# Miniprotein binders against q53ft3, part 52

Target 1, 195 residues: q53ft3
Amino acid sequence: MFGCLVAGRLVQTAAQQVAEDKFVFDLPDYESINHVVVFMLGTIPFPEGMGGSVYFSYPDSNGMPVWQLLGFVTNGKPSAIFKISGLKSGEGSQHPFGAMNIVRTPSVAQIGISVELLDSMAQQTPVGNAAVSSVDSFTQFTQKMLDNFYNFASSFAVSQAQMTPSPSEMFIPANVVLKWYENFQRRLAQNPLFW
Short names: E, the ipSAE of ESMFold2; O, the ipSAE of OpenDDE; V2, 0.75 times the mean of E and O plus 0.25 times the DockQ between their complexes.

## First folded at step 5 (miniprotein)

Design mk1
Fold by ESMFold2-Fast, scan of step 5:
Structure mk1 (fold): chain B 195 residues (1-195), chain A 104 residues (1-104)
Amino acid sequence: as target 1 above (195 residues)
Amino acid sequence: SPIQREFLKLMEEAWEYMLEARELFQEALELYEKGDKEEALRLFRKAAELYQKAAELFLKAAELAIKNNDPKSYKQAIYYAERAMRYAEFAQLYAELIQRELEK
């Protein structure tokens, strides 16, 4: 349902489902990450009245996760960029992952997505300045970058599969991104000059 | 044929630019993640320039292929020209993102 993009890393499209309404992406070597983009793949939209609360966690000195609310994604705003560099260590905000004893190796952070009612999400306060607003230029350029990525992935998949799927506005199927990556890796292994 | 040799030469030169641009693009991504935004900006701009050079050469190769009634070579050259242009666009967008971040 979701994707997670970090500059210089493979796009992740297979979140670990840890509960019926909770999904997690691992972020190894997170100390080198400034921004994370979270987006919907378009295979299944949120049910009406629901959206996703986006959390970030890192392991404390005991390996226990410290969760912080970064922001939200919805059907109307299916992608968001978050600044995670410089987030303070310490006690995490109240979060739906707190009851789960999810421990990770040192230097592995996580992005968590909790599917919640929009009314409940509206009452929550994200940590300051983690999300960038749609009104600022950084969000606009990030959205443009995502649009170009979607166009590239969609065009490549159609070229390789010889399909003519009906386009779905701003969304692309999860398997299209995965197929594109697998084909890209396979072709690169057989002929490094293919692209 | 002499024209086929010219086509191959253009394709090979384009790929040399593609490989150089890819190395700069990858280095720029690494620098950006480490917080060296000014150097990352410089390398993304350089990568965009080299990807554009690659696209120009692939387009020249495509033109030769169409003149020689070789639709297979034309299709290949256009395919890679389009990819080079998209990579140039990605590099330019990353540069714009970093420039805006530095202006804040």
Scores: ipSAE 0.000, ipTM 0.122, lowest interface PAE 16.2, mean pLDDT 68

Design mk10 (at its last look DockQ between E and O 0.50; V2 from the best seeds 0.00; counts 0 for: pae E 3.2 > 1.5)
Fold by ESMFold2-Fast, scan of step 5:
Structure mk10 (fold): chain B 195 residues (1-195), chain A 104 residues (1-104)
Amino acid sequence: as target 1 above (195 residues)
Amino acid sequence: SPIQREFEKLMEEAREYMLEARELFQEALELYEKGDKEEALRLFREAAELYQKAAELFLKAAELAIKNNDPKSYKQAIEYAERAMRYAEFAQKYAELIQRELEK
């Protein structure tokens, strides 16, 4: 139903279902993570009047989970970017995962998704230091990353006339890189979460 | 006491329905992900019925706890009943979603 993405890591699309309405992703080495993206896969939409509350949990000094509400995903806003670096302790009594028997390790954080009624979600307040981004912001961020990569790669381009023979080196035509860039941009425009 | 024994019996029967409903709910969600919408619809409807039966039993247990002047057992039974009713509603909403998709 859901996916979780951290820059520089493989995307996770197989959440652990810990209750009928609760899904968890493990985030190992969470101290190195600045942002996390949570998104719907598109295979199962939320039923009318329902959405997902997104929580972040890390182990405190005693190994106990500290859950914080980051924000929400809905059919109308099926993805969100959250800044988790610098988060502090949140609302303990409001944690939907408080009594769950979830296997944890000391250095592993978790993203939790609780499927809830939209009316209930509207009464909740996310932590103020979590940056919730729109799909537009996510698309702009991704476009800037693509532009950066293309500019870097193209800075090494040389014409065939400027090449010296080197049988140990592989060369990729610049037009192949351009085609990849254009295809990626087209796919991103159609579905910003295709990757 | 006889009332406490009946309370425990109702709580246990309700928990059995909750576990059965949970298995059906989770299987329905997996089938929906795989695109088997008709079977998922059937299981979500069955899960909703079982959650509703569990809720009814938890509410009966809560009534017995009041008669037995046991506020802790009353609160526990009410919390379980509310959870069962919430899960019944969720199962019904997923069933309605799939039914609409199949009617297109």
Scores: ipSAE 0.506, ipTM 0.825, lowest interface PAE 2.3, mean pLDDT 78
Fold by OpenDDE base, look of step 10:
Structure mk10 (fold): chain B 195 residues (1-195), chain A 104 residues (1-104)
Amino acid sequence: as target 1 above (195 residues)
Amino acid sequence: SPIQREFEKLMEEAREYMLEARELFQEALELYEKGDKEEALRLFREAAELYQKAAELFLKAAELAIKNNDPKSYKQAIEYAERAMRYAEFAQKYAELIQRELEK
């Protein structure tokens, strides 16, 4: 349902579903990460009136996870870029992941997506520095990320004839990725700050 | 106490429904992703029903906790009930989504 992309790293398309409405990506070596892209794979949409609240978790000085709301993804806005490099010193807010025993390694940060009602999401305030504010940096980053994602996704593109039935693996049709990419590029070209 | 035993019984029964519902919900998502919309729809509806049953049992447990003057148990039962209700709604919303897609 969700993907996570870090520049220079392989795309993650297999979120850990820690609850029915909660998905988590692990980000090893998070200290080297400046930006993260969270996106919908296009295989499963949000139900009507729902979207995803995107959270970032890092260990505090005591090794306890600090969760911060980065922003949102929706069917209408299926991808977002977040700057996480400046968030490492922030105080945690109330987060939907607090009651979950997520195995945490001190060097691993997490991206959490909580599927919520849009009305509830509208009442939440993301941390101010998480939104990529500069068009130029965003465009460059996005383009690199898109290229990396496309290259990565295309490398796994197998024809239907070549598909080995692997019930444990979800196949993303190459066309879905391509359409997402094209739509993303189009939106980016129209409004670099559409997210 | 008899009240405590009944509370624990209700909580356990509710937990069992939650576990079963979770399995169905996960399978439904996988099936939906694979394009098996009809079966996904069925499983989401079934999951929703089980979550609702769990919620009802958690609420009954909460009532017992009140009678037993156990605020901790009450809080726990209510939190679980709210979760169950949220999951029931979530499953139902996916069922509705798929139903609409099948009608198109």
Scores: ipSAE 0.697, ipTM 0.881, lowest interface PAE 0.6, mean pLDDT 83
Fold by ESMFold2, look of step 10:
Structure mk10 (fold): chain B 195 residues (1-195), chain A 104 residues (1-104)
Amino acid sequence: as target 1 above (195 residues)
Amino acid sequence: SPIQREFEKLMEEAREYMLEARELFQEALELYEKGDKEEALRLFREAAELYQKAAELFLKAAELAIKNNDPKSYKQAIEYAERAMRYAEFAQKYAELIQRELEK
């Protein structure tokens, strides 16, 4: 029914359904995430008169979830991009090297979607300026994710003359990555929600 | 007491209907996603009926909680009844959506 996208990660399309009308995506290492995209897969629409309220949850200092309403998705606006960087714990995952170098256990945040009556959703107020929603914004975000992956993978490219033989290692020709990138871009331009 | 035993039996029976309805609802969603609209429609309708049965039993349990002067049990039964009614409506709305798609 729903997809969840984070820069540098594979799309999640298998939400945990925790109730008939509630769906959850886990976000491990959430402190490194600045934006998340929530969208309808297009396989199952909302029934008439219903839509989805989108929430972000992070554990507080006691490990208890703190849920915040980010915004909405509907059949008429089936995707939204949300900025979550200002909503997270202020604790970093790392501090300067030295005698007091302590690694903290990372926490798992969640994105929750609650299917509700549109009338009920109209009475809800999202937190802050979390929503950065539009289909154009979703396409732009997705394009930037694609460019990031391509540039990252390309930074490791070597010519055959530069390779050291390593028979136990497997290699992917650079043109395979390029063809995947071009195919994905074309499909995204045709249907921003194809994936 | 006899009233408390009857309350507990109604709550247990209603919870069993809720579990069965949830299983049907989940399968109906999977069938709908695969494009098997006719079977999904049947299962959504059956799920709605089972949720309705559960809601009726929870309401009967709430009446017994009033007779037993037990406000905690009353609140519990009402909360479960409301949940069951909401899920019945949700399943029914999907059934209506699919019925409309099939008539096209």
Scores: ipSAE 0.375, ipTM 0.771, lowest interface PAE 3.2, mean pLDDT 77
OpenDDE base, second read of step 6: ipSAE 0.683; ipTM 0.876
ESMFold2 (binder alone), look of step 10: mean pLDDT 91; pTM 0.921

Design mk11
Fold by ESMFold2-Fast, scan of step 5:
Structure mk11 (fold): chain B 195 residues (1-195), chain A 104 residues (1-104)
Amino acid sequence: as target 1 above (195 residues)
Amino acid sequence: SPIQREFEKLMEEAEEYMREARELFQEALELYEKGDKEEALRLFRKAAELYQKAAELFLKAAELAIKNNDPKSYKQAIKYAERAMEYAEFAQKYAELIQRELEK
């Protein structure tokens, strides 16, 4: 359903599902991370009236997770870039992941996505300055990430005839990735702040 | 007590429906992502039904707890019933989404 990208790292397209409506990506060596891109793969849209709340978690000095709301993704805004540098101090926001028993290493940060009703999302306030506010830097960074992601994903493309049966492995049609890339690039060209 | 044993039995049965429903819900999402919409629809509908059955049992447990003057057990059972109803709604919304896609 979702993908997560950090500059200089391999893209993640297989989130760990920790509940029916909750997905997590692990971010090892989080101290070196400045920006994270969260996006929908385009294979599954959100049902009517629903969207995704995006959270960031890091371990505090006692190894306990501190969750902070970064922002949202929806069918209308299926990707977002977040600046997480500077969010590793302070108190966490109210979050649905506090009820989850999520196993994690103390040195690993996480991105969490909670599928929620749009009405519920509208009542929440993301932490300040998490969304990227610099248009020029954001546009250049986004274009570079978009190109790198498409090239990376395309390198794994195989025809259906070449696929080995693997019931536990998920596959995404290359054409879906291409359509997402083209749609995102077109929208970015029209309005760099569309996300 | 007999009432406490009946409460525990209802909670246990409801949690078993919750486990079955969760497994089906997760499998349905995986199938949907792979493009097997018809099978995903079937499993989302089945999950919704099981979540609803779990909710009914949690509500019955809550009734027993209040009759037994046990407000802590009552609150726990109500909390689980609300969660089951929420997940039933989610499963139904995904089923409706797939239904519309299949009708195109």
Scores: ipSAE 0.338, ipTM 0.745, lowest interface PAE 3.4, mean pLDDT 78

Design mk12
Fold by ESMFold2-Fast, scan of step 5:
Structure mk12 (fold): chain B 195 residues (1-195), chain A 104 residues (1-104)
Amino acid sequence: as target 1 above (195 residues)
Amino acid sequence: SPIQREFLKLMEEAWEYMLEARELFQEALELYEKGDKEEALRLFREAAELYQKAAELFLKAAELAIKNNDPKSYKQAIYYAERAMRYARFAQLYAEWIQRELEK
């Protein structure tokens, strides 16, 4: 349902489902991460009236998770970019993950997505400076990144769909993700305004 | 006591429905991704029904706890009843969405 992207790393498209309404992505070596992109894959949209609350968690000095609300994704806004560098020393937010069985591995953070009713999400306040807002360039970057990713994936899916009895199934080989990233990185290096 | 044993039986029965509903809910999502939309719809409806049954049992447990002057057990049962109702609503919303998609 969801994807998570960090610059310089392979995109993650297989979240660990820890409850009916809760998904997590692991972020190893999180101290080197400044921004994270969270997006919907488009295979399963939210039903009307639902969306996803996006949380960030890092282990404190005692190995306990500290969850902070970053923002939201919805059918109308299916992707968002978040700045997490300032949150690695911040305070915890009220969160729906409670006392979950979380791996307390040093240097590994998590992105959590909680599927919620939109009315409930409207009453939640994200931590300050997490969401990248009021910067047109980031909206354009996210749109062009997703467009580029889907164009690459679709070009490889044609042959794979011919091998699959059910073309309604989406299969994205790991190397397609890597090739998309390499092309995006190359273009960004040649022209930073490309996105 | 007999009332405490009945409370625990209701809570345990409710949790069994919760686990069964969770399994159907997850299977419904997988079936939808595979393109088996009508089967996914059926399982979302069944999951909603089982979550609703769980909620009813948690509410019965809460009623017993309040009659037994046990506010801790009452709060616990209400907490899970509300959670079961929320999950029933999620399953209902998915079912309604898929039904509308199939009608197009």
Scores: ipSAE 0.012, ipTM 0.431, lowest interface PAE 8.3, mean pLDDT 74

Design mk13
Fold by ESMFold2-Fast, scan of step 5:
Structure mk13 (fold): chain B 195 residues (1-195), chain A 104 residues (1-104)
Amino acid sequence: as target 1 above (195 residues)
Amino acid sequence: SPIQREFLKLMEEAWEYMLEARELFQEALELYEKGDKEEALRLFRKAAELYQKAAELFLKAAELAIKNNDPKSYKQAIYYAEYAMRYAEFAQFYAELIQRELEK
């Protein structure tokens, strides 16, 4: 249902389901990551009245996970770009992952997605420094990430031409990638701060 | 054309079931949050049935589009058929979760 991409890395389309409503992507070597893009795969929408709260977790100096709310993805806003470079030493926020013991290595961060009611999500406040303060740098980064994603997905689609993509498979249908890229490009052109 | 009209009728009938299922699904979520698990269970089960009926009609529309050599309409109908099937799975998942909670 979700994808996660980082500049210069292979896109991840197979989140680990750790609870009925919770999904996680591992981010190894997270100290080299400045931005992360989280997006929905276009063939599996959220149930009516629901959306996804996006969290970032990293190990603190004591090896304990620190979870921070980055923002949201919904059927109406199916992708978001987050700057995480400023968050690696921040305080944890309130989060639904508190009771979960997720085993991970010290150099691996995580993106967590919690499927929640839209009304519940409206009561939450994302960390402020996840936003980019410069329009130019945000636009340039986003274009580079979209280009990298499109190049990967296009070559993947060619190699997977003999397979029939399904919403439940880890494969990204070519039409979904093309629609996602075009829609995001269009919205970014209208508003460079579009999440 | 007559074939396009038949396709549209199937799509419209499917959407009637989708809208009814959506209403029940939303009510079930609200009831579950309020702790009325028995009623939430009933509505999730009913929503799953209606989503399945919607999926069947979307699949019939897709078959009609394929027979009419209309790949654009086929893709649209298949997309919504899969959408309906996924929401039926979500409704069934929540129903099973609640059933287990009530049986403990």
Scores: ipSAE 0.000, ipTM 0.106, lowest interface PAE 18.6, mean pLDDT 68

Design mk14
Fold by ESMFold2-Fast, scan of step 5:
Structure mk14 (fold): chain B 195 residues (1-195), chain A 104 residues (1-104)
Amino acid sequence: as target 1 above (195 residues)
Amino acid sequence: SPIQREFLKLMEEAWEYMLEARELFYEAIRLYEKGDKEEALRLFRKAAELYQKAAELFLKAAELAIKNNDPKSYKQAIYYAERAMEYAEFAQKYAELIQRELEK
């Protein structure tokens, strides 16, 4: 349902679902990260009256997570850019992940997405001025996904054409989209430098 | 190549253990906060076991990468082996804390 993009790294689309309404992305080596893009995948919308609150966490000096509200994504605003480079100083905030209260690894931060009522979200204030709107970044990510799918499908079509005497008779099975998605998720899960 | 295919197979298997362990780890936290300490303890122990399995496979992949003169793949495999070990330590730590609570 969600994606997370960091400049210079592979896009993540395999969020860890930690509750019915909560999703998490790991951000290793977070000290090198200046901006994070969070976006909704595909055509699956939030239920009516719902949206996603976006949080950032990093380990404090004793290894405890410090969660901060960055902003929101909704059906009307399905992507957002957040500046996190200034948020590592130990400022805390009220957050729905407070009940988790777990120690995290020293070099790994997290992006958390909590599916919440829109009127509940309207009552919350993001820490600082972290949100940076950008249609361009979402467009660039979408183009990368399309390019990846096109290259995968084209490779498959060429393979089939080589096995058929007439290339004009090429047939791409309906499951090609599913295979692309599975390959994309698997490669992202392996490591952010795998292209 | 056959060596690259074996490396990728090990990395994929390791990540399957990582993802399963993470689901159990966070479910354990949910149960602990709900007050079901016995079940939380069981899941933290299972998560630690799976994180350790992931680390073993990442280390196996790292060994293969270094033998294949591929320092980039080696560094990536070692990085994730270290993360898996750290998560296993956290899961074990939480299990120990809960065990002490249950022992009164």
Scores: ipSAE 0.000, ipTM 0.122, lowest interface PAE 20.1, mean pLDDT 68

Design mk15
Fold by ESMFold2-Fast, scan of step 5:
Structure mk15 (fold): chain B 195 residues (1-195), chain A 104 residues (1-104)
Amino acid sequence: as target 1 above (195 residues)
Amino acid sequence: SPIQREFLKLMEEAWEYMLEARELWQEAIELYEKGDKEEALRLFRKAAELYQKAAELFLKAAELAIKNNDPKSYKQAIYYAERAMEYAEFAQKFAELIQRELEK
């Protein structure tokens, strides 16, 4: 349902499910990561009234996980870009992953996604300055590309339902989408300015 | 009515271009996987052209629907025109990525 993208790394689309409503991506060598992108694949929406709270976890000096709320993804805003470089150590935010951090490796960070009611999400406060503004050119390009992909995937499913004359079945191969994202990541790693 | 029949004709022609573009898209993927990047590039560009032609026909159908006082058909045709343009853009993005690979 979700993807996780880090510049210079292969895109991840297979989150580890740790509970019915909780998903985790591992981020090894997290000290080299400046930005993390979390996005929905566009083919399976959240149930009405629900969305995803996005958390970031890193090991503190004692090797204990510190979870911080970065922001949210919803059907109306299915992608988000977060700047994690410069997040300061401190008390973790209130989080649903307290007993769920099953990876206690000192050098590995995690992105956690908790599927929650929108009303509950509205009462939560993300860590300041984690969500990246669109002023940055890289953020603008990445956002446009993710928006285009999400719109394409979503519209493909919808457009099959209403055509006159009656449409034949059509589908987008999952592998072409994955290869497109992987190729973009490889190109970005080779030359960050190619965008 | 004659106007309704013309509307359906345009929608049908647009859909035929959509299906042809989809076929080229699928073939381009297979060629890319086999390492025939130049041919894959050509087919993605051709698919983009066909999606653009589909969009033009959907827009013509939309204009007929409005003239026929049928806002529901208008909204449907506009919706598919927008989708066809998005498909064209996606095909162009694949072509751009392959072109960059070929340029080293």
Scores: ipSAE 0.000, ipTM 0.125, lowest interface PAE 14.0, mean pLDDT 69

Design mk16
Fold by ESMFold2-Fast, scan of step 5:
Structure mk16 (fold): chain B 195 residues (1-195), chain A 104 residues (1-104)
Amino acid sequence: as target 1 above (195 residues)
Amino acid sequence: SPIQREFLKLMEEAWEYMLEARELYQEALELYEKGDKEEALRLFRKAAELYQKAAELFLKAAELAIKNNDPKSYKQAIYYAERAMRWAEFAQKYAELIQRELEK
């Protein structure tokens, strides 16, 4: 139902179910991630009154996960772009030579999606600055992300289609990406504020 | 005790319905995405029925736990009864959505 995209990485389309209404995507090496796109995959809509709450989890200084609400995806807004670089706690100030890494410090974050009633979502407060909200900056970022995603997927379909897929890796058909790209382009052209 | 054995039997039976319902729900979503709306509708309706049966059994287990002065088992059974009811509602809403699409 859902997909998760980081520029320059393989798109994820198979979330792990961790509860009846909760799904997660792993984001390894998350310190290098600035933005994450969460989107609905295809023609499967939410029934009336339902949507998805999007959460981000990163390990704190003690290695324990901290969940934060980023925003929502709904039938009316089936994709969302989140800036997560500002949400990372880190281990304090960095020096020019960088901080020394602990050998066992985890570098894996998670995106969580909770299927909820819209009334429940309306009562939730997303963390500040997560969603990209400036119209001009958002439009420019969206166009750049959309181009990068389409180019990546198209390159994979042409250049890597003959490679044997690894059982541990998830791929989506280029046709699905093309349909998403065309639909999103059309929606954005009709109303840049449909987000 | 006999009461504890009956509680576990109800919980196990409820979970069997939950697992079957979950598999049907997932299959229904995949069929809906592929455009097989009629089969998706059938499976969403079946999933809703099975989730409702699971909820009934979890509620019976909860009643048994409270009568046996076992608040931990009661809370566990109620938690899963509520989850089962929520998933039955979701399956039913998808069935209603697809039914409307098929009537157009």
Scores: ipSAE 0.011, ipTM 0.345, lowest interface PAE 9.7, mean pLDDT 73

Design mk17
Fold by ESMFold2-Fast, scan of step 5:
Structure mk17 (fold): chain B 195 residues (1-195), chain A 104 residues (1-104)
Amino acid sequence: as target 1 above (195 residues)
Amino acid sequence: SPIQREFLKLMEEAWEYMLEARELFQEALELWEKGDKEEALRLFRKAAELYQKAAELFLKAAELAIKNNDPKSYKQAIYYAERAMEYAEFAQKYAEIIQRRLEK
């Protein structure tokens, strides 16, 4: 029913169904995540009068999940982007003895989706600064990400005369990167959800 | 007590129906995503029947709890009866959506 995307990671389209009305995506290594996109796949709609409340959870110091409401998805607004970086433990949540506990349990957060009545959803307030984004906001974010990537890749461009003899590295012509960027930007402008 | 044993038996039987219904509900969603709407419809309808049976058993358990003057067990049984009825309605609504699409 749902998909979850984190920049730089494989898209997840197979949520774990933990109850009839509850779906979960695991987010391993969540400390490296700034934004998450939640969307409906488009095959199965919500029943009339219902939508999805989107939650974020991470384990507290006792291993208990701390669930926070990020926002909503509905048949009329089937995708949303959320900023989760500000929801991680802030200053004062770290203590000096943390480094002495090197026992590694995989640091896994979760995105939860709860199918709820629209009337119930309207009475709830998402956590502050977990911005629910329109298609325009998502397009703006994606465009800035593409610009950043293109600029980064282009910073490595060199002329053939500047390449070292017998290189062990693969080189991609700058023109190929530019062509990809132009094509992706054009497609994004035509359909922001094409990826 | 005999009435407490009967309460637990009803709760356990209800949960067996709930778990079976959940498996069918999940399979129906997976089949629908794969394009098998006819089989998904069948499973949603079966899940709804099983959720309804679970609700009936939870309600019988609630009745025993109130007769045994046990408000905590009563509240627990009522809570799960309401969840079972809600899930039956979910399954019915999904089945209705598929049926409408198949009719067009």
Scores: ipSAE 0.471, ipTM 0.798, lowest interface PAE 2.4, mean pLDDT 77

Design mk18
Fold by ESMFold2-Fast, scan of step 5:
Structure mk18 (fold): chain B 195 residues (1-195), chain A 104 residues (1-104)
Amino acid sequence: as target 1 above (195 residues)
Amino acid sequence: SPIQREFLKLMEEAWEYMLEARELFQEALELYEKGDKEEALRLFRKAAELYQKAAELFLKAAELAIKNNDPKSYKQAIYYAELAMLRAEFAQKYAELIQRELEK
């Protein structure tokens, strides 16, 4: 349903589903990460009235996960860029990943996506300075990211066209990736502030 | 004692429906991803029915608890009834989404 991209790393498209409404991506060596992109694959849209809340967690000195709300993705805004550099301490008291003991190692952080009602999401405030909001720099970064992602996806698609898919492995059709790229670029061109 | 045993039976039966509904919901998502929209629709509808059945049983348990002057058990049963109803709503919304796609 979702994808996660970090500059200089392989794109992740196979989130671990830890509950009916909760998905997780592992981020090893998170101290070297400045930005994370979270996006919808376009294969399964959210039902009307629903969206996804995006959380970031890291283990504290006691190994306990500290969850912070970064922002949201919706059918109308299916991609978001978050700055996670400098997020090392925070209050982890208001998050839907409560009693989940998922993060166990000091160098591994996680991105969590919780499928929630839009009305519930409207009542929440993301941590400050997580969302990238400077339009010109963001637009340039996004264009470079799109070019790099499209090249990676095209390479993957060529390999995939020659493979026999395994039922235990989920493969994303090249046309779905192309549709995402075209839709994102179109929206960005129409309004750079759509994010 | 007999009322408490009936309460526990209702709670246990409701949880069995919750677990079965979750399994169907997960299967429905996998089928939708693979492009089998008709079968996914069937399973989302079945999951919604089972979540609704779980909610009904939790509400019956809550009714027994309030008659037995047990506010703690009442609160627990109401909490899970609301959770089951929310999950039924989610399954129903996914079913509506797929039905709209099939009609196009």
Scores: ipSAE 0.012, ipTM 0.468, lowest interface PAE 8.1, mean pLDDT 74

